# VH-VL binders against Probable Rho-GTPase-activating protein 6 (rga6): the designs that were tried, part 39

Target 1, 235 residues: Probable Rho-GTPase-activating protein 6 (rga6), of Schizosaccharomyces pombe (o43027r312to546)
Amino acid sequence: TNLCKFTFPTPECAPPSLLLPHIFAQCVHFLSLNALHVPGIFRISGSGPVIKAITEYFYSPPHFWLDETSEIFKRIGFPSYIDIAAVLKRYIMLLPGGLFTHKDILNLLVPLYVDSSRVKVPIDIRNEMAALCFSQIDSYVRFSILCSLLALLHQIATRTQELENGMENTKDSTLMKPEALGIIFGPLLLGNSSTDLSKSCPSGNVNDLMRFETEKARVEAKIVEGLIIHWPEVL
Below, E stands for the ipSAE of ESMFold2; O stands for the ipSAE of OpenDDE; V2 stands for 0.75 times the mean of E and O plus 0.25 times the DockQ between their complexes.

## First folded at step 24 (VH-VL; framework fv_gevokizumab)

Design i5 (from j4 with heavy chain P107T; at its last look DockQ between E and O 0.01; V2 from the best seeds 0.00; counts 0 for: pae O 10.2 > 2, placed apart)
Fold by ESMFold2, look of step 24:
Structure i5 (fold): chain C 235 residues (1-235), chain A 123 residues (1-123), chain B 107 residues (1-107)
Amino acid sequence: as target 1 above (235 residues)
Amino acid sequence: QVQLQESGPGLVKPSQTLSLTCSFSGFSLSTSGVGVGWIRQPSGKGLEWLALIYWDDDKRYNPSLKSRLTISKDTSKNQVSLKITSVTAADTAVYFCARSMIYWDYTGDFDYWGQGTLVTVSS
Amino acid sequence: DIQMTQSTSSLSASVGDRVTITCRASQSISSYLSWYQQKPGKAVKLLIYAASSLQSGVPSRFSGSGSGTDYTLTISSLQQEDFATYFCQQYDSWPYTFGQGTKLEIK
């Protein structure tokens, strides 16, 4: 369909020869090169009309590059970093069937990345187990989306740390740390996963189920935070 | 209908072992995902978490007190016990037991508490 | 250990007032935070979990907000029965730790 071969702009951050939807590849490429420092990226909403225009224009070839030379930007101006980040988020949100189809992916990832988990996995095998969990993704396109996104988010987190090291006071910082990115991307990446609630919600009553669903968002955030921090080790 | 009640000696001499019992009803430690913990509050001060035991006998202790604490359960009696060895005046407090439910393979907070029992360590 | 700080130890207010109580963690706790109400002679009551989720049976005038290190409990219109001591507690990491409490007193 509208797929392209993709190499992440910093090749050491992701596997080579990924296969991505064209619009996703364009957004990841642009953001990786230009937008690692943007305050509130992925948190702040973009312009709906601009998001729609980009999505429609870059849906499929022949419009291969999201840069200042594209003809559409003579008409609408070049989009903000926030607009391009919003396109990327929207694409993930609208992905049919979600990103993971692996049964019980959350139950497998909790022991690896939730530090207070009662099931302890030795630190020295954590990354191998994470890689095995991701090898069960049944679509190379979904695998490519995961790898390219985590590479981008890791770069943003690294750049945020570099910039905040130069700050007098980081309390007022609006740069995106792994914790904030985890909150945003946890539900987007993991929220559509199959979950065995009978194993995760011991009593099965409605108050426990409601609380387990509420705590699910926290678990998803912690897992994605951990994946962002440790991404180079998972590769 | 979940209820917990602490019982203890009231007065303990320094260097002795303090033994506390939590008796509860409306739930069972045979139920998967259930835990019971102990929290204390010195007079006019804040709360300090002490220990927690789960239905599967997994145990957690406050690291600052771990060498002095032992938590155990008797599932058939719906009881959880806490022992604190070598007590001093600093161990004078109201002691609470409370239920904790597991969420996504870790404990959350404490949803039901006992009324507390005062223990005074007096030389 | 994660230190929890409630900067105000005592707060005076009148019935009908909007009241806020703050809690700060020494590191990010990712909204793994609960609020408790303690009244003299009564069992401690869980009000809010996950920073912002209202426990079943708790009046809707209570709400929680915050993220990262900074969290607040808000009572939108104070009632006579709300005069109590309020504690925050993190459940992100062992050991569980509590704020020192904020006593809400009648003015």
Scores: ipSAE 0.388, ipTM 0.702, lowest interface PAE 2.6, mean pLDDT 83
Fold by OpenDDE, look of step 24:
Structure i5 (fold): chain C 235 residues (1-235), chain A 123 residues (1-123), chain B 107 residues (1-107)
Amino acid sequence: as target 1 above (235 residues)
Amino acid sequence: QVQLQESGPGLVKPSQTLSLTCSFSGFSLSTSGVGVGWIRQPSGKGLEWLALIYWDDDKRYNPSLKSRLTISKDTSKNQVSLKITSVTAADTAVYFCARSMIYWDYTGDFDYWGQGTLVTVSS
Amino acid sequence: DIQMTQSTSSLSASVGDRVTITCRASQSISSYLSWYQQKPGKAVKLLIYAASSLQSGVPSRFSGSGSGTDYTLTISSLQQEDFATYFCQQYDSWPYTFGQGTKLEIK
């Protein structure tokens, strides 16, 4: 996979000189500049054919970059922001082993963002501990993907908040708040973590398993929500 | 401007070979990602896809008619031809040619159509 | 072969009406669906591709939606020139197949 150097448009949200797959870099870049305000981004499904075409384009050398002159757009038109977001999400979903390769990362993150009611960890300490978790990522590419993604999600969340603050009376439920983003990306980022939490389900009962999975998803969502909200401080 | 025009014999006898020609302008079949297909429509019935030819000379046929269909292109003349052998009354239809913009998986829809040509199979 | 079914063969509507035409595939076609407009004596016109993408030059009153097996063409405000036959086509799998068409007639 061809990688490119990537600098996030908002430097305070990500380390400089990240290394990203071309498709991912372009999606993040484009969305960060143009799609921060798009309702339902990452929630709404894109066009299958468009997503497929874009994905295949990037995996077909020498096509590494999409621009307005790219031949693909003559065939499929310009993709919507939703389509681009869907491509990004699909990429993450298909990453082998997920972004967090260490089983213990989830266990380290859970007390920081989920059990805060039981153990009041100072916010600064929580952020440092979260950062430490990120430092355990041994792949710079995975690290880059994670940082760039969280940077983007933070920006979306921030934009959403700004929009809501401007709207005195209308809570637009279609806007992507950190909670919504957490629900989407929680499982995507943490679900493939080899923490077979399912193995810890003692009863083997389908109902218990379902409950367990639901709780797992909830926990994952909360963690990612927390990371999104506090991302600049974690970084 | 993209234009396509079908031409055919109008009338064909049973068991004969139907030859159709699609002449087009505004695009080239030498361009990567371009295809031309044939579709027919019997009177009062729905549309039936027959064949598709790609810029790279790859071809797709309707399996139900594959044995009777031959699609070819002359890029220099901007023409695509379709031959249907052993025609019967069931082959009576309006025949359309259409341009297809091809995706990476070699699929595509038809963004420009000809007006169609009526072909009647009769004794 | 994938069967495309338009449940409504004919629909009567008035100018200004919101019109919805449905198309169902016998199996999932993953949004590989196009909508066409056919008028007598005129070339067939592509309206929507990839289930929801508006073809260039097509009025914005036309829109497409759907996923999986169920798809919809919507005309937000019917115009006089919109009375025609509409049909869907899948290009997910070979052979390509079309719906039977829905004739939109003036009420």
Scores: ipSAE 0.006, ipTM 0.539, lowest interface PAE 10.2, mean pLDDT 87
ESMFold2 (binder alone), look of step 24: mean pLDDT 90; pTM 0.920

Design i6 (from j4 with heavy chain G108A; at its last look DockQ between E and O 0.00; V2 from the best seeds 0.00; counts 0 for: pae O 14.2 > 2, placed apart)
Fold by ESMFold2, look of step 24:
Structure i6 (fold): chain C 235 residues (1-235), chain A 123 residues (1-123), chain B 107 residues (1-107)
Amino acid sequence: as target 1 above (235 residues)
Amino acid sequence: QVQLQESGPGLVKPSQTLSLTCSFSGFSLSTSGVGVGWIRQPSGKGLEWLALIYWDDDKRYNPSLKSRLTISKDTSKNQVSLKITSVTAADTAVYFCARSMIYWDYPADFDYWGQGTLVTVSS
Amino acid sequence: DIQMTQSTSSLSASVGDRVTITCRASQSISSYLSWYQQKPGKAVKLLIYAASSLQSGVPSRFSGSGSGTDYTLTISSLQQEDFATYFCQQYDSWPYTFGQGTKLEIK
């Protein structure tokens, strides 16, 4: 099959011996080693033809390296870091059924990661409950995707903090902070956790439903921001 | 449609207890996620958040005033009340009640407000 | 407590002008920010929630933007009925706090 064993390049950021689709593993590996510093990564759109070409290359015969000697790059040129990030993001967007099988995952995660929650959860209970939520993922491949993605996003956030500490202008928004990554990945990771949106709205009122859906994306972003910041503590 | 209306004494003597009632229609405090809160505005000044009560009787008070505030509800009458003890001239303000809804976390912003009722603390 | 600062207490403008009103939080509030319109003797109106989302029934000339600590309310083409006082409010952290208000006056 098109699965491979994967060890994240920074072992403390992910469990060992993950099982990833080949295309996902190559993208995560390449980005983790080469692209932690890239302004606008995951925010800026890549080239559609390049993304399609890379995707078809990796869905066909298995390959293990993204480098300038790969035959695909003779045809299309070497892809940008933005293009490879877009391939990774597209893979997550197209994953059938999403990453979580628990239909109320947002209701479980809100008290753990959202400060305005009515319930405040102590830090050690938060870490254990988060780990339990992730243990409910229905396949080891999907669990591996989550772990490797969060490891990558944590590294990008850490590198962004390091780079901003070394510069005079701390308000440069081109680097990807945890808040920005949370906005992008919140809907991708959590947006498919429930299919019955009317049952998720407490009142069922149409005007309240409109606000309910608008606020959902912000809560998803806040949760993913928190996961990125605290990821080493969870695993 | 959602409507709220404040009622209060108009004039209160210093050191007494101020009692306010919010009567509302178009929603019920038995509905999960619904809350009603109180905000005041002294003349020529900004808005000050006072208290909030939710359908499940969870209550929040402004910490600066917490020892003086009591919020309660009567779900069968569609009413929420606020008491402020030991009033002074600083408590002279227009008092508003307003609806708040929990959507995913508890936001304490207010989507529907009453017209306000003036309360003056004077000897 | 999170301090909400509206640096301008009063602003003069003419009908048709594009107007911006700013609000700054003392710490990040993660877009948990609402804008209100207040006219004397009338109920306060919610205009914008979640920093940028338009409340039902609010004209499309109103928009909100910003993130982190810095937020703006924009009126793209000012109308006569828009002369009022505008408040921001954060709902990220207890206690929830309001800005001092910006009074928008007719030139």
Scores: ipSAE 0.266, ipTM 0.650, lowest interface PAE 3.8, mean pLDDT 81
Fold by OpenDDE, look of step 24:
Structure i6 (fold): chain C 235 residues (1-235), chain A 123 residues (1-123), chain B 107 residues (1-107)
Amino acid sequence: as target 1 above (235 residues)
Amino acid sequence: QVQLQESGPGLVKPSQTLSLTCSFSGFSLSTSGVGVGWIRQPSGKGLEWLALIYWDDDKRYNPSLKSRLTISKDTSKNQVSLKITSVTAADTAVYFCARSMIYWDYPADFDYWGQGTLVTVSS
Amino acid sequence: DIQMTQSTSSLSASVGDRVTITCRASQSISSYLSWYQQKPGKAVKLLIYAASSLQSGVPSRFSGSGSGTDYTLTISSLQQEDFATYFCQQYDSWPYTFGQGTKLEIK
């Protein structure tokens, strides 16, 4: 898989030089520029065939880059913003080993973003500790993916907030707030982490397991929500 | 069997408009993935891509000549036309039309060509 | 525009010879390269596409290789009918551009 150098469109949201898979870089770049305001982005399912076609295209050398002149668009048409977002989400979902390679990262993040009412950690310290967690990522590519994604999500959240501020009667259901984004990306970013938290469920009861999984998802969502909101300070 | 055949005036005067026609058989320009393009070759020189038209009427032009080029299709007649305005001696060349096919996995650009037609620009 | 360079304009060879023709792009074209055969009075023939894929109906003695900026057409055992002009074309970026051609002549 060929990698490319990537600079995030908003420099304050990401390190100056990232190394990303082409498909991921292009999705992030495109969405950052064109789709920050799209209602239901990442929540609404895209076209299965389109997503498949694009994904297969990138995984079939020598195809590494898509632009407006790419021949694939003659075959499948131009993808929607929702489709592109879905491709990005699928990429993350299928990433082996997840983004966080250390199982203890989740445990380090939980007190920072979930139990904040119990542990009064100053905001600056919280951000620094979060940054430290990110530094534990050994793969620069995974680090790059995570940074670029959080940068994008932060931008979406920011745009959402701006739109809400401009509209007195904005129904919360259409715009992607940090909470909504956290619900989607929490499990994607943290769920596949080797943190076998499921092993900590004392009861082999299916109901307890379901409860545990639900709580896990909640915790993951809260963490990612927090990271999205405070991303520039964490970086 | 896929076949393409170019037709043109043979001789054109400077500043006039050159009109070329590509007639083809064995395929349809109504088929998704199909395109027909024009390429020219001056005597003793390399090939130069001019224009391409797709089944959906999307068009591509060589930027260096875009202002002088017009490509069009008549799907019902299996014909593609190219017009070049304000011709000069530099436009003297053999002009080819060729089929471009977009396959699922790979594009096969210009998989079939015509034999070409010579166009001379002279006063 | 991407410049395609065939450094050898003409090459002499004999029947049975292994022949190699090279093409260089001014920038990486990600294997979006085709090889064509041109004979006087005949339609241009596509030989190789995607740098190394053999076009249907083309003899197996023809092969393509390369990546990035450098590509090669190889004829493993030259036949009498193979004496022609060969040229490469990139379709990575618009406008598509061709090499100047390599004329393969009988020695």
Scores: ipSAE 0.000, ipTM 0.503, lowest interface PAE 14.2, mean pLDDT 86
ESMFold2 (binder alone), look of step 24: mean pLDDT 89; pTM 0.905

